# VHH binders against DNA repair protein RAD51 homolog 3 (RAD51C): the designs that were tried, part 11

Target 1, 363 residues: DNA repair protein RAD51 homolog 3 (RAD51C), of Arabidopsis thaliana (Mouse-ear cress) (q8gxf0)
Amino acid sequence: MISFGRRKSPAIEETSLATSVMEAWRLPLSPSIRGKLISAGYTCLSSIASVSSSDLARDANITEEEAFEILKLANQSCCNGSRSLINGAKNAWDMLHEEESLPRITTSCSDLDNILGGGISCRDVTEIGGVPGIGKTQIGIQLSVNVQIPRECGGLGGKAIYIDTEGSFMVERALQIAEACVEDMEEYTGYMHKHFQANQVQMKPEDILENIFYFRVCSYTEQIALVNHLEKFISENKDVKVVIVDSITFHFRQDYDDLAQRTRVLSEMALKFMKLAKKFSLAVVLLNQVTTKFSEGSFQLALALGDSWSHSCTNRVILYWNGDERYAYIDKSPSLPSASASYTVTSRGLRNSSSSSKRVKMM
Key: E = the ipSAE of ESMFold2; O = the ipSAE of OpenDDE; V2 = 0.75 times the mean of E and O plus 0.25 times the DockQ between their complexes.

## First folded at step 4 (VHH; framework vhh_vobarilizumab_d1)

Design p3 (from a02 with S31D G50Y S58Y I107Y; at its last look DockQ between E and O 0.02; V2 from the best seeds 0.00; counts 0 for: pae E 8.9 > 2, placed apart)
Fold by ESMFold2, look of step 4:
Structure p3 (fold): chain B 363 residues (1-363), chain A 122 residues (1-122)
Amino acid sequence: as target 1 above (363 residues)
Amino acid sequence: EVQLVESGGGLVQPGGSLRLSCAASGFTFSDYAMAWYRQAPGKGRELVAYISSGGSTYYADSVKGRFTISRDNAKNTLYLQMNSLRPEDTAVYYCARGIQTATGKTYYFDYWGQGTLVTVSS
């Protein structure tokens, strides 16, 4: 997992310098051959890959057969070396396990990612509830940006759908968060180019915003119609990896007459999102308002919804104030234990809290 | 249900004029970009004219100066005024709803009308 937080920049540079010395050691070579390569000045994969087998054999005093095998290994490893921060070579077993892991979208808050098992999970519907001002829209925007982080930088390389029911999406804020993401990626790829001669990723914040499909929805009727259309839209845009609904219940609180029908329609909508998440291996994030009072063992939604709704959302996360700090709590999940983490909303997006030394009581 | 219904097509002589209309329903019309496309026999669909939710317009080079796209948000209707018509303008004309990205640029057209035929001949 690659972190793009400001706290990580100096550590990334120091770690990567140490990795450059060990790059040749990642190859499955005898100690004698490894020593000869290092003594001849071949200490990184790109320097090895830049010479012929004849030149390498002469320079390192090895056979041409040995040199050819080294070049074969170096060319395979060189295309992967710009993304690896681990000391040592990856084997087929490690790569198989990486391919089997569930894809996740970082929140840019390491502590929050940890309680989420690495971030917001694809194939799941996650409800994120909270009071006004707690950062629901900020998290939605952050995920719409972070899903686009290239696979070379540890992301999904996807696109986002943002469904805005109350007009909370601010393009200037999304640009600000995208700018911070680009800066973090440039620091990472700039280091990889400098020390490993890897190609540098060049992205503009405007390109990130162009990959956020924005739908303004002004009625519950339009919301229902859009949800019914999403399967066709995503089937024609399969690189969509996150759908944000901000907020799922807004048009159902004041403009819907039949309470039983309201609950059924919302639950059916959540089930459609679950089917979308599974079919297209994408994350669905439903933002929702909760009450300020904790009652009956949980935070209550601003609009009461029954068991069908609860079972149609894979995970529920509650955002709340603890004093002057923002916290997230895993309220319900089949795979994640209940836990809390603090976060901060900054000019660069979500980040770890500076007060993270305190433990908070789990609910 | 989103619906787009074109009307106003017909037979017109070269140099003539025609006004197409597209009645929109099932969505908040003023929030979406709209476009006219056309498809001549044996060809693919091509963009003719585009109008953003804010009223900014774009025209294909082949129609610039002759066609005018407009919208009436109070009536949920998109228009295409077609002047100085040529035989090359003969096509089925389609109304389309545009999906805009966060920058306001249209990326994709998700709903289309059934089309209205425009024939320019003597």
Scores: ipSAE 0.011, ipTM 0.447, lowest interface PAE 8.9, mean pLDDT 77
Fold by OpenDDE, look of step 4:
Structure p3 (fold): chain B 363 residues (1-363), chain A 122 residues (1-122)
Amino acid sequence: as target 1 above (363 residues)
Amino acid sequence: EVQLVESGGGLVQPGGSLRLSCAASGFTFSDYAMAWYRQAPGKGRELVAYISSGGSTYYADSVKGRFTISRDNAKNTLYLQMNSLRPEDTAVYYCARGIQTATGKTYYFDYWGQGTLVTVSS
């Protein structure tokens, strides 16, 4: 009678998903009121502090008295962080040089890099929109790999955060692109070694994959929570130089009946990304769906969820088909002129369309 | 859940006719504009025809006079009547839902079906 000892199933330690304490969560509010605020898109103390009591009451479906108390609490919490609201004045010349000197992430497509001013810029939020199948995810994966290119090879030597909202991230594809990137680096370093006695940098594709922090997001609430947690995460992972969201609006398409509320939440999220980009000098890439907009008898490419979102991004790139070719268009930028470039999605990642043979100039 | 399911694709000879259908579910069909897109092998996806919630229609120049987009709101179904088919019409045809913008002047297409293949060959 062999007493089969009941192996106690290890208690699944509920890894307390550290509820990234939304700044709004720091307020001593009832769970009900907190939920209403979050649902209304008020996740930051600053966003709460900037709204009138009447508007807050309306938006969150709370009483004016409650709204007033919340504002009072928010203002008190904002004031205790004496961070000098007035960052010192920078002169315009210094600003220009700073912008010119900003590290950029190559796309491995020189034509695309050219219209981007050398690549995806750090400290900026770049929105990349396109129709399904145009290669948005491919660009995201490419950037998650390319950010890791060592400085010796003209890259940033950073790590990537990849936020996947659609389940579109393919690790096998990332590996393919990583392998190609390693080959490119080997070729570059080999050339440099021969001509300039430079040291060969060796990276492994596996190392590149290890340096991509992957987050799967399955709801808009998870997305908000993750975005609020990113500051802490990045502070603990200082080597992160790019955050990719694929895609930013996916969970906001169906779950919001109120367009105004949706817009508010997305705008706040965009602001958070802008703050992160600047604070940590990293690139933020927001992938978005572009749809055909019908306006005044013509069809135009437009970003999903409307133009209100567009004001929150520094750069906007629209990916589109021209016949059987893929193009990128700079739709909006404070520093870049509107321009178009062709790109190709290959087994090796992004490349120039016309010249299978032209070596990607490593920065 | 919003669903768009295309049907009616197949093989047809040049000069022939075909009628595509898109069954819509998970939303109030009558409130939305609808569109047909197509993607030929090796080519990008292109708009074929558009129909507003009010029944206004638009056609790409390449299909104008040959294709007719229509809708049956009672059946939650979008149609594309294709006449005088040409080899260049060979593509996967997709149904798409359009959302009216806040201004009411524009539409964004946000949901797509899986597509139905139309092959025009002798």
Scores: ipSAE 0.021, ipTM 0.423, lowest interface PAE 5.9, mean pLDDT 83
ESMFold2 (binder alone), look of step 4: mean pLDDT 84; pTM 0.845

Design q1 (from a02 with S31R Q100W; at its last look DockQ between E and O 0.49; V2 from the best seeds 0.00; counts 0 for: pae E 8.7 > 2)
Fold by ESMFold2, look of step 4:
Structure q1 (fold): chain B 363 residues (1-363), chain A 122 residues (1-122)
Amino acid sequence: as target 1 above (363 residues)
Amino acid sequence: EVQLVESGGGLVQPGGSLRLSCAASGFTFSRYAMAWYRQAPGKGRELVAGISSGGSTSYADSVKGRFTISRDNAKNTLYLQMNSLRPEDTAVYYCARGIWTATGKTIYFDYWGQGTLVTVSS
């Protein structure tokens, strides 16, 4: 019967099929610990392996001893890379769930990763809109660093293209974020070497910066020309796994005087990005400004291009201030429900907000 | 404590101009959306103009082209320049601080000033 092709257990207790649904659920963990990991956004082994035991303990609200055991179990599963079932076989249910594990790029903020389904999705175009100072460029730089995290540490081992239209990219900031990433990997690798005899990660911050292909574009004609060139460039640099455009609309706000045609040109550009994302299995992130509009006695925050643009991207995220905290809201996605999460911008990059430990999500 | 203090109201003749100011304290002004509302005698409070933390502006149709909202983040001050004033603009004008609603799509105004009276007559 097709009506029962997938089962959802209403009980909190684990079933044998649940151990195969998610990589994190394969681990021999208590249902309480599994729930805490999932709530904190650790839904696969790569997400668990990408953080320190201290960060895991803090993020998942577990002891450091519990976090160490989880990392030990994750390393055992990751090193083997094989599935083991009591009957020695797998079924179509298991195969479907394995195929639905799409590659994602962590934001370094587990609450944000959680609402994104594990991070920024490859093969998709994600638009991220926000006001100045909310952290758009910070997220762009963070993703350009995080895409390079080796697969051994749960990342993609890729490279980044950063297209800068506003001059917002600061190499000193990228270096800070890269240094923090290397320190996190060294801490994790040192722990794994001490307890599991794993090789240490040998990346330097300079290696990370070398692998960010930076393009400064100063006009809309340069922007169009670069976008038309990207397919060839990526074909010649095949390990690119993220393209950041910061920002997609800057040269079209003042430098392109027909507003209706502006929207059409940008939509065509977005179509080219969608084709690139699919062809090369990479993530495209389009950063954009927001504007306000008056509706029903209040202001609504809208992306600068309005409603006609909204159909040109796979996912849309709106960044905003809520009091003193930065928030991200999933405005549009074919696979993700609307949700919000807070984040902070620190000297080490993006991180969870200090208030996120209280589990305040919606009011 | 959050405080919003409006000033610059008064009596003005039709066709005249007036500049309202709102001094803000007790919060990081640059991080918040701000707005001007007005309430005419016997009527409800209505939005006049708004400005986001990033400086983008919106206006009610009735004032578009005549009023200009602006902010000076260094002075923690919100302004409303009101030109070509009409008797219909007579109201108490309120400064308001905005935050996002829980869905992240709409700005909710959580703090209000005491208001400043603008009278356009004779």
Scores: ipSAE 0.012, ipTM 0.464, lowest interface PAE 8.7, mean pLDDT 76
Fold by OpenDDE, look of step 4:
Structure q1 (fold): chain B 363 residues (1-363), chain A 122 residues (1-122)
Amino acid sequence: as target 1 above (363 residues)
Amino acid sequence: EVQLVESGGGLVQPGGSLRLSCAASGFTFSRYAMAWYRQAPGKGRELVAGISSGGSTSYADSVKGRFTISRDNAKNTLYLQMNSLRPEDTAVYYCARGIWTATGKTIYFDYWGQGTLVTVSS
């Protein structure tokens, strides 16, 4: 009876490369100077460290000496965080498998999930742009519900943060979608129980609503403040697996006189979301408005406030009308090919379009 | 069936005004971009004005400041207000429905009306 001693595999301390987004808030600065930096769009240490003293002085309306000291502080703070970055190189093969194994949030539309590679990916920032009425908010609400699908049902069993900038979130709609989701899970688990003796999932629509953290944001300053607070909030609520911003640019359309400053702030915000997504292995979904522009004899879709800030997003999806049908198009992705899928907004949430089922039968 | 029916064309003196209408049926009008085209005798069809589903407008340089495209979604009607008409504006004017390409980046026009004749002559 040779007692094979189970060698305890050393717990690979997941040294969470917490790229400490050292916030400008952590710098030992006067409230006045801090306010000026934030107002100028310098909320991240990295953004401060990357600018010249003269530019920082100009942008923040501070003295060059003050700017120099700030840069010195920022650089000192950045250097302390960067030492942890050189740890263990991942090989490309492991990276590929990791990407393939990333948990995804279903949209409840299989056609849309297919072009998304199985759904909205965790650790990534996905921008979803669309025209008014195309169902951006509906997608956001659907994702806030679907992230909660238990692992036994093939979901993440997570919670959602919903940041509402436009007042578009409808709790009644969330309830409706939650009810439908529960029904779907009951059907699934009923089937599994019948055939595999699996346990039935007992989830209530009310429980789903309780797991959506709702934030109403009424200004760009509130939005910035909230985004800066998200790391702490998520650290205290580790079950959060999706952050939805509806919409990311709303408060930046009217309230900014300086376009350069606006772009800088939005870019920094996008970077913060990317860091959050990676640090906490959660999905970030940024809803954005799309407008139509007529150029060179044709109408074109353009993202609100341009696309200069959106370059930091991992995935970009464009929602549009094709006749009477809703479509999603993968505009940008490092891993997904460009593709289109139809989707329908129903009383039960997002679903496949009926027309897509007919086309597959005719091929 | 998709139908576009233009009206309001006619004879007008130089400097005069006309208002064209296009009645749309057979589709959800409010979800489509619309445009006016014109074709002068012996010339190709050219875009005059376009309006998105969201109400964004664009004009050919030749009519900019003189023509106004508008839509009434409740009435499923597209309009073209033409002011300061010139002999060069003489053409058959067509209403067209716009639809997005598969990429969702560009609108093309897939349905056209029969047209209405506008003649500008002294």
Scores: ipSAE 0.306, ipTM 0.708, lowest interface PAE 1.7, mean pLDDT 86
ESMFold2 (binder alone), look of step 4: mean pLDDT 84; pTM 0.845

Design q2 (from a02 with S53Y Q100F; at its last look DockQ between E and O 0.01; V2 from the best seeds 0.00; counts 0 for: pae E 10.8 > 2, placed apart)
Fold by ESMFold2, look of step 4:
Structure q2 (fold): chain B 363 residues (1-363), chain A 122 residues (1-122)
Amino acid sequence: as target 1 above (363 residues)
Amino acid sequence: EVQLVESGGGLVQPGGSLRLSCAASGFTFSSYAMAWYRQAPGKGRELVAGISYGGSTSYADSVKGRFTISRDNAKNTLYLQMNSLRPEDTAVYYCARGIFTATGKTIYFDYWGQGTLVTVSS
């Protein structure tokens, strides 16, 4: 299946979708170099395009000349109309390895996708922590929309479960994000139809919202009951590919007094989510409030959950303010290095920040 | 096989009460939203009331304050208590299995019962 990126005029506004569908194994590389890139963790185009030639050469144990040519090819794949390497046809090698690709869900922010290794990973439980107003719910909604991007457009063609504990889910906002996603897919699908005679995929924003299974849980008892039944629900709805919990701790912070019991119950829920993610090959995203303190290399969570919680979440991402700009930081991951990326929250959803917004706040 | 069996319908005077029941089988009842729909002669089906797996409820404006939806997960049974009945409530009432979607209402129904007739006549 051939996949291409999207463009927005006049700026090169590649969507995270476009960069996420350009897997590293689709570049015309020797088997030796391809193996070295994959072994070093460069399995998607966005991860390759996000580093310098010196860093790539060091990380993958290749020459700087080889790294420079790889980056040139990766950047060409991101540029308007210059994706001749994947234009026209795919070979038997590409077909064989497409089934082996690690499924990921784009955030629609390519810089964030880059530090995530291409997006939010299926089979993983990712905790996303942040202060109020930083965009936790926005990311949850974005992922609930983006998981539905058809496989023909480089997505998963899945459905979403959204578990809302605080009443933060806003239907009109979800509709805006779905509308932007449909517009982006129409641009991509129109290009594929014109140049490759592929059939267009027609999706309407309302169809996207109908594929989000929404659970409003109003108490810790209701939350426990839902989590205990999720395996059966997903068994009956196997096209679910993401579960968003917004937020995992709300009813246990406000309405739950036994600290030791609270920690045990929350850790058991996280372990159940890890089992679900593995069993059904889906992504679980647990949204949580954190403090703004950054000490000893980590942010402080609003609720101390201990080592059991740490083992129950595969990845931890912290969202924070740096001046007037939003940043995401990979706090813990077994496979992703610590890194930061900026993002913005726009009327169309999450997007890259402008390159000028990376400057240090002067006051 | 999913099965929904309604009961409790009948003839009642205006101002009277009825309690409808829906026995569910063939699926994990506690994991689904449930709803009552009704269809008056010559009309389309209308959502009357919905209830989430955890007991959160919603109602059509025409029945708020008069009807109460409830569920008993131990008995796999959905109920509709109908008070202060009016002639406009005359309809076939259907039990439906559904899943709440992002719009906040039960939007996708994949199974419904055969219905039970409620007649409110003076």
Scores: ipSAE 0.000, ipTM 0.375, lowest interface PAE 10.8, mean pLDDT 75
Fold by OpenDDE, look of step 4:
Structure q2 (fold): chain B 363 residues (1-363), chain A 122 residues (1-122)
Amino acid sequence: as target 1 above (363 residues)
Amino acid sequence: EVQLVESGGGLVQPGGSLRLSCAASGFTFSSYAMAWYRQAPGKGRELVAGISYGGSTSYADSVKGRFTISRDNAKNTLYLQMNSLRPEDTAVYYCARGIFTATGKTIYFDYWGQGTLVTVSS
């Protein structure tokens, strides 16, 4: 029984803190200079404003004078957009309640949901890192399905965007998970009908698949382009409540010779996702690979391409094997304590691990 | 029962090559990280190379560029290709099964083979 916690969503008035991160393309620059900036990884005004004129000149292969003018324009544009009305001071108690009341997407694993504070939170960027084969894609697909669970069943009734960078998305698997989800909903609604005279939710697995917007990305350029287009796309598809990127760093491992540029681009991308999450009150899930590094006489897991960009993520989850069992660990969160939970990947999707009492003796 | 059985050790001249194998049984080999350790006479056991269940590899600085760790999940076998062997590589080499700590950040090793002796001598 999927415990759909009836959280009464109070009508939070969406005070759209539209922090309009003006993009570099909005600057009155020549096409040539604009192209150079974009090529150098400067796609956001904030990234431009944070760099020195000398560094910008070097990075974009422009004159220092041009760089200075660009910075001046960027700073002017940042100042004009920031007159967003300081919305009234929220007290910390209200903030806490708002955070607790945030819609969440269930993973269909209650143990995992518990350590996540009820599931994947909207308005946040959640990075999920794991070794190959640990089930990152499975989690992504599961979330793409679960976001669609109707509100009557305790879900969001939303749609999903799935960005596939590796070709890992399996439509057959999505169907399988969707079928299982429908069965779970039918069981739930059947129970509710019997006891509470609730209406039966009629959802088909095919409908669930139709509500997953799938994007195949084959290069870092395409990825950047797509991310820049997401705001428009989501504005036209307001029912979208989750964006999944599988995986965020795949195209940035091989195709970038300049590590500094790579870091900038990824950081900007992360900021864009944060903006999208807040603006549209949706969940962003960034799947990432982890590597094993040998350090100080031990093997350690590290996120692919380092942690420099991950500071922009609200939550970080690490997936790992503990023997034959899959675990998730909350590595970083502003609101969640560090905790671990086991999960299993079944034919029906993610589920709790059967309590087989084999307590792995943590030596 | 978990079993790790090393093979392929022997006497080799400096500059020579050896390939060690470790046959694993009693557990789902593909789900575990694996490593090679070595212990030279009078020295402590040291990590030589590790491989994650997904195939990510790490090496001790002393063997980088000379040794290659690999795995065949279908055969439940771990390998260590050792090239350009040196006298200082003389040791008993051990295969080990690795698991993650509760935080998922660190791998520790819980099972070891009996080891295979590698002697590099002129």
Scores: ipSAE 0.122, ipTM 0.609, lowest interface PAE 2.1, mean pLDDT 85
ESMFold2 (binder alone), look of step 4: mean pLDDT 83; pTM 0.833

